# Miniprotein binders against Mucin-6 (MUC6): the designs that were tried, part 94

Target 1, 185 residues: Mucin-6 (MUC6), of Homo sapiens (Human) (q6w4x9r395to579)
Amino acid sequence: GHCSLEGGSFVTTFDARPYRFHGTCTYILLQSPQLPEDGALMAVYDKSGVSHSETSLVAVVYLSRQDKIVISQDEVVTNNGEAKWLPYKTRNITVFRQTSTHLQMATSFGLELVVQLRPIFQAYVTVGPQFRGQTRGLCGNFNGDTTDDFTTSMGIAEGTASLFVDSWRAGNCPAALERETDPCS
Short names: E, the ipSAE of ESMFold2; O, the ipSAE of OpenDDE; V2, 0.75 times the mean of E and O plus 0.25 times the DockQ between their complexes.

## First folded at step 18 (miniprotein)

Design fb13 (from hb2 with E34Q T71I; at its last look DockQ between E and O 0.90; V2 from the best seeds 0.00; counts 0 for: oily stretch 55-73 1.61, pae E 1.6 > 1.5)
Fold by ESMFold2, look of step 18:
Structure fb13 (fold): chain B 185 residues (1-185), chain A 119 residues (1-119)
Amino acid sequence: as target 1 above (185 residues)
Amino acid sequence: SEEEKIKEIREEVKKLLEEARKLIEEAKKAGDEQAVWLLEIAVRLLEEALKTGDPERISYALLFLSMALIIVAEKKGDPKAVELLEKAQELLRKALEENNPELIKEAIKLIKEAAELLG
């Protein structure tokens, strides 16, 4: 399964459902019982453009009871608040550079993350087949059905991306917008 | 001759790949799942880097291999191999900073020596 977070705040779910949103918050990208220690992958979005509503991806965070690994657009990687030289490993997670522009987080539990640092900060999530039907969050549920990929944190299928995205906020944040508000006059 | 230096580096990486594959088989026999996991990543990274011939990608792949081999060396209690691999990482980081292929060649020699101690 592949999920992508690309420029313009575009997201493509594990079931290939594309959508776009603009919000300033940390969102649950992926939760699954397949992630050890109550692990979750999160995406951080912040203001990025001239429009008052435009936002973009600024960091990806892997959080568990043991680790808080942050890969940010400033190219600094931290674990539990400490900056790490790359390549870096825990017993089941390693973070390393593939090239000067791409970082990878590989794990022994079937999660892989590739982060493009430049020219635009983008992220690509890959999960193994053991995750099928067992994911939640902005990347969808990986069940082969795009009609329920907008399932909220309360288990309700929504028709719009913004309601779905808002339900996955990790904190109290402003509501997301599906499309950049155009300041037309 | 930068082109000749890169060709030499690629040939040495191919030899190192053979040694890494042997170490994977040994790790499998020993039931060392972490070593197998890390070494298989290292082999993939080196194979991908060789397709491009890009010394920067080769350096990043060798940095990863060195980290993976340090884990093996620590489990085997081989401090000489650890010293060689830590020095190789220092050379590779410097090679990346300076864009210097000669430092890559030096690092490969150290990594190969360490791999032989571990096999």
Scores: ipSAE 0.597, ipTM 0.852, lowest interface PAE 1.6, mean pLDDT 87
Fold by OpenDDE base, look of step 18:
Structure fb13 (fold): chain B 185 residues (1-185), chain A 119 residues (1-119)
Amino acid sequence: as target 1 above (185 residues)
Amino acid sequence: SEEEKIKEIREEVKKLLEEARKLIEEAKKAGDEQAVWLLEIAVRLLEEALKTGDPERISYALLFLSMALIIVAEKKGDPKAVELLEKAQELLRKALEENNPELIKEAIKLIKEAAELLG
């Protein structure tokens, strides 16, 4: 399954459902029992302009009981504040440069992350087949059905992206704005 | 020519890939799952880099491989291999900075030597 965060405010789920939102919060992208130590992948969005519709992805965070990895445009921070020289390796996670503009996080448990740093900060999440039907968050539930991708954190299927996205906020943030638009348009 | 240099690099990387694959098999036999995992990633990265032949991408892949092999070398207690690999990393960083494919070739030589020591 492939989930993409592109263009600042566009998301394509594991089931290939595209949607757009504008929010300035940290959101859960991926939760799964397949992630060890209660691991979760999160996305940090912030304002990129003066209008409410000008938002962009600014960081991706992997957080578990054992690891905290923050990938931003400028640096990779691990272990609660230490910038590490790449490649960086933990027990099951390795972060390394793929190109001058692309970082990759590889794991031993079927999660792969590619981050484009420039010119636009974008992220691409790949999970193995073992994750089918076992994912939650903005990337959807990876069950091959796009109609139920907007399932909230409480297990309720929503018809709008805004309510769906808001349910996956990791902090106290303003409500997200919704725009159902094809990311390719 | 630049094209010739890239061709040579590709050939040397292919040889290095074979060595890495051997080390993967050895790691499997030894039950070193971490080494297997890291080396498999390295092999994948190198294979991907070879598809484009981009020296930059090759360099980053080699940096990763060097790291993986350092871990293996440390486990095996081979300080000479570690030294070679650290030097290789230095050369690769310089290669990236200077856009110098010759430094990549030199790094590959060191990595290959280290891999042979570990095999």
Scores: ipSAE 0.210, ipTM 0.587, lowest interface PAE 1.6, mean pLDDT 90
ESMFold2 (binder alone), look of step 18: mean pLDDT 86; pTM 0.851

Design fb15 (from hb2 with E48Q K51Y; at its last look DockQ between E and O 0.98; V2 from the best seeds 0.81)
Fold by ESMFold2, look of step 18:
Structure fb15 (fold): chain B 185 residues (1-185), chain A 119 residues (1-119)
Amino acid sequence: as target 1 above (185 residues)
Amino acid sequence: SEEEKIKEIREEVKKLLEEARKLIEEAKKAGDEEAVWLLEIAVRLLEQALYTGDPERISYALLFLSMALITVAEKKGDPKAVELLEKAQELLRKALEENNPELIKEAIKLIKEAAELLG
C-alpha cells in the first residue's frame, strides 16, 4: 500500500484515489491498530512560498505514546523535541538519509516513510499488507475500493475532499470549508 | 585517480557485505530480531550503493551499517568495536562534508576491523 503527498497539496490514497486540498493545519494521515502504542502519522501543511500553490507540506510527524518524530522542511529531524544526528534509531524506528535529498524512516511494524527534502518537500508512505482494510485518515482505508476513501473521522463516506480533509484535522486551525469547499480551486 | 579510488572502495564494500550477511545469520540463530532488522536494512543500502557506485550513497550506507554494528557490539559488550565504529561514523560524516573519498577508505578499514571482532 502506497500513499503520496506531493506538491500543490496533492494526495494519492492507498487505493490510488487522487485528490487535492487547500488547508493550513495538521492532519491525521494514517491511523491503524497495526501501529504500536497508539501510533499515528500526521502531515503539517502551511502557506507556501512556491509561486504555483497556495499550501504545501512542511512537516511529517509520527506520534505514539513513546515518540514524537518530526521531519520538517528545514531538514531537521527531532524526537520528543530533541534534534537528532542521522542515522537515528529507537527500538522499532530508524531515520536515515539515503542521499542528500532523500530521507527515510523505516520501522519494524510495516510502516515506511520516504521524504524528498529537495527541490520540493514531499512524502511517500508505504504500509505492509497487514494494514489492508485497517487504515484511517487522509491516506484512506486501504480496502481496494476508491468509492469510500473519503471516509471521515466519524466513519461517514463523503463525496467531497473538503469535508473529508476537514474531519481529519488534528491541530488548532480554521476549517478548510471556510476557505474552499471544492476539491479543486 | 578518482576512478581507481572508487573501484577500490566498491571492492571493500563487497567484502563488508559478506561479513554483514554472516552477522545476519548469527543474529537469526541468536534470536536477535533488532540486529536482524537493522542489518538487513544495511545490506540493502550497501547493495544499492554498490549498484550506483556513488561515493555519497556509499557513505550514507556505511553510516547506517556502523549504527547497526554498534547495536550488535553493545549487546555483546564489546567496547572496542563500539569505539572503532563511532570513529568510522565520524570519518564518514567528514567525508560527506568534505567530499573526500580517502576518508571513506579509512572508515571502511575501521568497520571491517569491528565486524571481525563481532564475528
Scores: ipSAE 0.673, ipTM 0.883, lowest interface PAE 1.2, mean pLDDT 87
Fold by OpenDDE base, look of step 18:
Structure fb15 (fold): chain B 185 residues (1-185), chain A 119 residues (1-119)
Amino acid sequence: as target 1 above (185 residues)
Amino acid sequence: SEEEKIKEIREEVKKLLEEARKLIEEAKKAGDEEAVWLLEIAVRLLEQALYTGDPERISYALLFLSMALITVAEKKGDPKAVELLEKAQELLRKALEENNPELIKEAIKLIKEAAELLG
């Protein structure tokens, strides 16, 4: 399954459902029992302009009972808040540069993350087949059905992206705004 | 020439790839899953870098390989190998900063020496 966060406000789920939202919060991208130590992948969005519709991805965070890894445009920060030189590794996670503009987080448990730092901060999440039907969050449920991707944290299927996205907020922040996705974008 | 230097680097990286593959097999036999995991990533990175021929990508790949080999060296209790690899990493970082392929070549020498110790 491949999930993408592109163009600042565009998301494509594991099931290839595209949608757009504008929010300035931290959202859960991926939760799964397949992630060890109650692991979760999260996305941090912030304002990128004056308009409420000008929002962008500014960081990706992996959080578990064992590890916290924050990937931003400028640095990779781990558990103790210390910026790390790359390549970095833990027991089952490694973060390294592929190019000057691309970082990768690789894991031994079937989660892969590629982050484009510039010119636009974008993220690409890949999960192994063992994750099928066992994912939750903004990246959807990876079950091959796009119609139920907007399932909230409470297990309710929503018809709009905004309500879906809002349900996956990791903190107390304003509600997200929904816009139609341009299929050609 | 720069082209010649890159060619030489590519040839040396190919040799390192072979060594890395051997070490993967050894790690498998030893049941060192972590080493296998890391070295496989290193191999993929090196292969990708070789495909493009980009010295920057090669440097990043070699940085990762060095890290992977440090992991192996620590488990085997070979401080000399660790030292060589740490030096290699330093050179590679410098190579990236200075865009200096000569430093890449020097780093490769150290990595090769370390790999030989670990083989």
Scores: ipSAE 0.849, ipTM 0.931, lowest interface PAE 0.5, mean pLDDT 94
ESMFold2 (binder alone), look of step 18: mean pLDDT 87; pTM 0.882

Design fb16 (from hb2 with E34D M67L; at its last look DockQ between E and O 0.96; V2 from the best seeds 0.81)
Fold by OpenDDE base, look of step 18:
Structure fb16 (fold): chain B 185 residues (1-185), chain A 119 residues (1-119)
Amino acid sequence: as target 1 above (185 residues)
Amino acid sequence: SEEEKIKEIREEVKKLLEEARKLIEEAKKAGDEDAVWLLEIAVRLLEEALKTGDPERISYALLFLSLALITVAEKKGDPKAVELLEKAQELLRKALEENNPELIKEAIKLIKEAAELLG
C-alpha cells in the first residue's frame, strides 16, 4: 500500500483515493496493530500563507512507546530533542539520506517512509501486505475499497473529507477545510 | 580526470557490493536478522547509486553501508572495524560537503579494510 502527501494539501490513500484538505494541525496518518509499541505515523501541517487554503506539510512524526522521530525540512530529531547525524538507527528503525533532497525511514516491521525535502516537503508512506485491512488514519484502511476510506477514528464512514480528517487530529486544532479534487488535475 | 575518478569509485563500489552480499549470507547463517536487514538496504542503495554513478548518491549509500557494517562489527566484538568505519563515515560526510571524490576513495579503502576484518 502506498499513501502520498503531496502538494502541501493533497493526500492519496493506500487504496488510491485522492482528496484535499486544509488544516493546521497534527494528524494521524497511520495506526495499525502491525506497528510495534503502539506506533503511529503522524503528519504536521502548518499555515504556509495568509489564506486559510494555504497550508502545507511541515513535518512527519513517528511516535511509539519506544521512539519519537521527527522529520522536518531542516533536521531529524529523536526522543531527546537532539538533531541526529544521518544515517541514524534505533532498534528497528533507521533514517538515512538517499539523495540530497530525499530522506528515508526504513523499518524492520514493514513500514517505509520517503520524504522529499525540497522543493516541496512531501511524504510517501509504504506498508507491507501484512497491513491490509489493518490501517487507520488519513491514509485510509488499505482494504481495496475506496468508498470507505473516510472512516473516522470512531469507525464511522463519512462522506466528506473534512469530517474524516478532523477525526484524526492529534491535538486541539481548528477544523479543516476540504475540497475533494484529483491531485493530478 | 574527474571521469576517471568516478569510474574507479564505481569499480570499488562494485567490489564492496560483493562483499556486502557475502556478509548478508554469513549474517543469515548466524541468525543476525538485524544485520541482514541493514545490509540489504545498503546493497539496494549502492545498486541504485551505481545506476547513475552520482558521487553524492554513492556517498550516501556508503554511509549507510558503514552503519550496517558497524552493527556487524559491534556484534562480533571488533573495535578496530568499528573505528575504521566511523572514520569512513567522517570522510564521506566531508566528501559530501566538499564534493571531493578523493575522500570517497579514501573512505572506500577503510570500508574495504573493515569488511575484510568482518568476513
Scores: ipSAE 0.815, ipTM 0.917, lowest interface PAE 0.6, mean pLDDT 94
Fold by ESMFold2, look of step 18:
Structure fb16 (fold): chain B 185 residues (1-185), chain A 119 residues (1-119)
Amino acid sequence: as target 1 above (185 residues)
Amino acid sequence: SEEEKIKEIREEVKKLLEEARKLIEEAKKAGDEDAVWLLEIAVRLLEEALKTGDPERISYALLFLSLALITVAEKKGDPKAVELLEKAQELLRKALEENNPELIKEAIKLIKEAAELLG
């Protein structure tokens, strides 16, 4: 299973459903019981500078009870707020440069993340077959059917990307109070 | 001359790749799943780097191989191997900063020495 975040605002789900959205928030990209210690993969979007409505991917976050690994567009990698030299390893997660422009997070539990740092910050999520039918979030449910990939956090299939994406908002939305009240689609 | 240096580096990386594969088999027999996991990643990175011949990609692959071997060295309680591998990583980071193939060759020598201690 592959899910991609490309061109700053485009997403392709595990079931190959493409969509685009704009929002200034942190979103749940992937949740699954296959991720240990209540793990989740999250994507952070912020304004890209062209207009009020345009946003782009600025960071990817892996969050569990033990780790908060942040890979950001400024090329800094942190775990629990502490900057890490690469290659970096914890017990079952390693983060390293694959090339001058690509970072990889590899895990022993079937999740792989590749981040293109330049020229455009992009992310590519790969999950093993054990995740089939057991994912939720912006990457969809990985059940082989694109018609229900827009399933909200409450389990409702929506017809529009905006409603779907808004339902997966997580944590603090980026920026000031006025940004926290803006629609995330 | 620079082309000749890169060719020498590629030949030495091929030898390291063979040694890494042997260490994977040893780790499997020892039940060291952490070493198997990390060394298999290192092998993939080295194989990809060899296809390109790009010294920058080779340096990143060698940095990761050094991390994998440090993990092995720490489990075996071999502080000399750890020291050699940490120095190799320092040389590789400097090689990347300066675009200096000679530092890559020096790092490979240290990695090979460490691998012999761990064999």
Scores: ipSAE 0.702, ipTM 0.889, lowest interface PAE 1.2, mean pLDDT 87
ESMFold2 (binder alone), look of step 18: mean pLDDT 86; pTM 0.868

Design fb5 (from hb2 with L45M; at its last look DockQ between E and O 0.92; V2 from the best seeds 0.79)
Fold by OpenDDE base, look of step 18:
Structure fb5 (fold): chain B 185 residues (1-185), chain A 119 residues (1-119)
Amino acid sequence: as target 1 above (185 residues)
Amino acid sequence: SEEEKIKEIREEVKKLLEEARKLIEEAKKAGDEEAVWLLEIAVRMLEEALKTGDPERISYALLFLSMALITVAEKKGDPKAVELLEKAQELLRKALEENNPELIKEAIKLIKEAAELLG
């Protein structure tokens, strides 16, 4: 399954459903029993302009009981807030540069993350087949059905992206705005 | 010439690839899943870098390989290998900063030496 966060406000789920939202919060991208130690992948969005519609991805965070890894445009920070030289390795996670503009987080448990740092901060999430039907969050449920991708954290299928996205907020922040459009259009 | 240097680097990287593959096999035999996991990533990175011959990508791949080999070296209790690999990483970082392929070559020598100790 491949999930992408592109263009600042566009998301394509594991099931290939594209949608757009504008929010300035931290959102859960991926939760799954397949992630060890209650692991979760999160996306941090912030305001990029004066308009409410001008929002962008500014960081990706992997958080578990054992590890916290924050990938931003400027640095990779782990655990106690210390910036790390790359390549970085923990028990089952490594973060390294592929190119001058691309970082990768590789794991031994079937999660891969590629981050484009410039010119636009973008993220690409890949999960192994073992994750099929066992994912939750903005990246959807990876079950091959796009119609139920907007399932909220409470297990309710929503028809609009805004309510779906809002349900996956990791903190207290304003409601998101939505525009369900094809990212390629 | 610059082209000749890159060619030499490519040849040396190919040799390192072979060594890495051998170490993967050894790690498999030893049941060291972590080493296998890391070295396989390193091998893929090196292979990708060789497709273009880009010194930058080669450097990043070698940085990762060095890290992977440090992991192996620590498990084997070989501090000399660790030292060599840490120095290699330093050189590779400088190579990236200075865009200096000569530093890449020097790093490769250290990595090769370390790999030999671990093989």
Scores: ipSAE 0.825, ipTM 0.920, lowest interface PAE 0.6, mean pLDDT 94
Fold by ESMFold2, look of step 18:
Structure fb5 (fold): chain B 185 residues (1-185), chain A 119 residues (1-119)
Amino acid sequence: as target 1 above (185 residues)
Amino acid sequence: SEEEKIKEIREEVKKLLEEARKLIEEAKKAGDEEAVWLLEIAVRMLEEALKTGDPERISYALLFLSMALITVAEKKGDPKAVELLEKAQELLRKALEENNPELIKEAIKLIKEAAELLG
């Protein structure tokens, strides 16, 4: 399974359903029982222009009970709050440069993350077949059916990306729908 | 001359790939799953780097291979191999900074020496 996070806040799910959203928050990309130690992959989006409709990916975070790895637009990689020389490894995760423009996180549990640092910050998530039907979050449920990829954190299949994306916020960020409306004058 | 240096590096990487594949088979026989995992990534990176012929990609792949071999060397308690591999990593980082293929050749020699100690 492949999930991509590309410029203009475009997402393509593991089941190849494309969508776009506009939000400034941390969102859950992927949760799965296949990730050890209650692991989750998260994406951080921030404003990229003066309009609230101009948001872009600025970081990807892997978080579990044992590990925290932050890959940001500043090319800083941290674990437990420390910057690390690359290549870096733990027992089941390694982070390394593939080229001057691409960085990769590989794991022994079937998750791979490739980050394009330039010309724009983009991320590509790959999961092995053991994840089929076992994922939740912005990357969808990986069940081969695009009609239920917009399943919220409450288990409700939504017809719009905005409601789906807002349900996967991590923290007290304003809802994306709220930020799409300007105050009237 | 620069093209000739890159061609030399490519040939030395091909030899190192064969040695790395032998170490993978040894790790499999020993049941060392971490070594197998890391060394297989290193082999894939080197194979991809050879297809491009890009010395920068080769340097990143050799940095990774050195880290994988350090992991093996530490498990075997071989501080000499660790020392050689850490020196190779320093040379590779400088090769990337200076765009200097001669430093890549020197790093490969150290990596090969370390691999012989581990085999």
Scores: ipSAE 0.672, ipTM 0.883, lowest interface PAE 1.1, mean pLDDT 86
ESMFold2 (binder alone), look of step 18: mean pLDDT 87; pTM 0.885

Design fb6 (from hb2 with L45F; at its last look DockQ between E and O 0.88; V2 from the best seeds 0.00; counts 0 for: pae E 2.6 > 1.5)
Fold by OpenDDE base, look of step 18:
Structure fb6 (fold): chain B 185 residues (1-185), chain A 119 residues (1-119)
Amino acid sequence: as target 1 above (185 residues)
Amino acid sequence: SEEEKIKEIREEVKKLLEEARKLIEEAKKAGDEEAVWLLEIAVRFLEEALKTGDPERISYALLFLSMALITVAEKKGDPKAVELLEKAQELLRKALEENNPELIKEAIKLIKEAAELLG
């Protein structure tokens, strides 16, 4: 399954459902029992302009009972808040530079993350087949059905992206705004 | 020429790949799952880098390989190998900053020496 966060406000789920939202919060991208130590992948969005519709991805965070890894445009920060030189590794996670503009987080448990730092901060999440039907969050449920991708944290299927996205907020923040996805974007 | 240097680098990287593959097999025998995991990533990374021959990508791949080998070296208790690999990483970082393929070659020599110690 491949989930992408592109163009600042566009998301494509594991099931290849595209949608757009504008929010300035931290959202859960991926939760799964397949992630060890109650692991979760999260996305941090912030304002990128004056308009409420000008929002962008500014960081990706992996959080578990054992590890916290924050990938932003400028640095990779781990558990103790210390910026790390790359390559970085833990027991089952490594973060390394692929190119001057791309980072990768590789894991031993079937989660892969590629982050484009510039010119636009974008993220690409890949999960193994063992994750099928066992994922939750903004990346959807990876079950091959796009119609139920907007399932909220409470297990309710929503018809709009805004309500879906809002349900996956990791903190107290304003509600997200929904816009139609441009198929040509 | 620059082209010749890149060619030489590619050849040396291929040799390192073979050594890394051997170390993977040894790690498997030893049950060192972490080493296997890291070295496999390193091998794939290097293989991908070799497709284009981009010195920058090769450098990043070698940085990763060095890190992986440090992991092996620490587990084996070989401080000399660790030292060599740390120096290699330093050279590779400098190579990236200066866009200097000669530093890549020097780093490869150190990595190769370390790999031989670990084999």
Scores: ipSAE 0.816, ipTM 0.915, lowest interface PAE 0.6, mean pLDDT 94
Fold by ESMFold2, look of step 18:
Structure fb6 (fold): chain B 185 residues (1-185), chain A 119 residues (1-119)
Amino acid sequence: as target 1 above (185 residues)
Amino acid sequence: SEEEKIKEIREEVKKLLEEARKLIEEAKKAGDEEAVWLLEIAVRFLEEALKTGDPERISYALLFLSMALITVAEKKGDPKAVELLEKAQELLRKALEENNPELIKEAIKLIKEAAELLG
């Protein structure tokens, strides 16, 4: 299973459903019982241009009860707030540099993350077959059916990316997307 | 010449790659799943770096291999191998900063010495 975060604002789910969104928040990208210690992969988006509505990916975070690994566009990797020299390992996670522009996080539990740092911050998530039908979040549910990939955190399939993405906000952040029609001024 | 130094580095990396493959098979026989996991990543990374011939990418792959071998050395209780591998990592980081292939060659010597202690 592959999920990608490309071009600053584009997502392709594990079931190959593409969408684009804008928002200033941290979002749950992937949750699964296959991730140990209540692990989750999250994506951080922030303003990227002159328009207030344009946002792009600025960091990817792996969070569990044991680790908070942050890979950010400033090219610093931290775990639990401490900067780490690469290659870096815990008991079941390693983070290392593939090239001057690409980092990789590899795990013993079937999750792999590749991050392109330059010229544009992009992320590529790969999960093993044991994750099939066992995922939630912006990367979708990995069940082979794109019609329900926009399933919200409440288990409701939505027809639009904005409602779906909004439901996966992590923490207390305001909705950044325009959700209502606005009459012409 | 610089090209000749890179050619020598690539030949030594090929030798390290073969040794790493042997260590994987030994780790599998011993049931050491952590060593297998780390060394298989190291082999894949070295193989891709070798295809490119890029000394920068080779240096990153050697840094990872050194970390994988430190894990093996610590499990075997071999602090001398750990010291050699940590020194190799320091040389590789400096090689990357200074774009200096001689430091890569020195690091490879230390990695080979450590691998002999482990095998």
Scores: ipSAE 0.407, ipTM 0.760, lowest interface PAE 2.6, mean pLDDT 85
ESMFold2 (binder alone), look of step 18: mean pLDDT 86; pTM 0.853

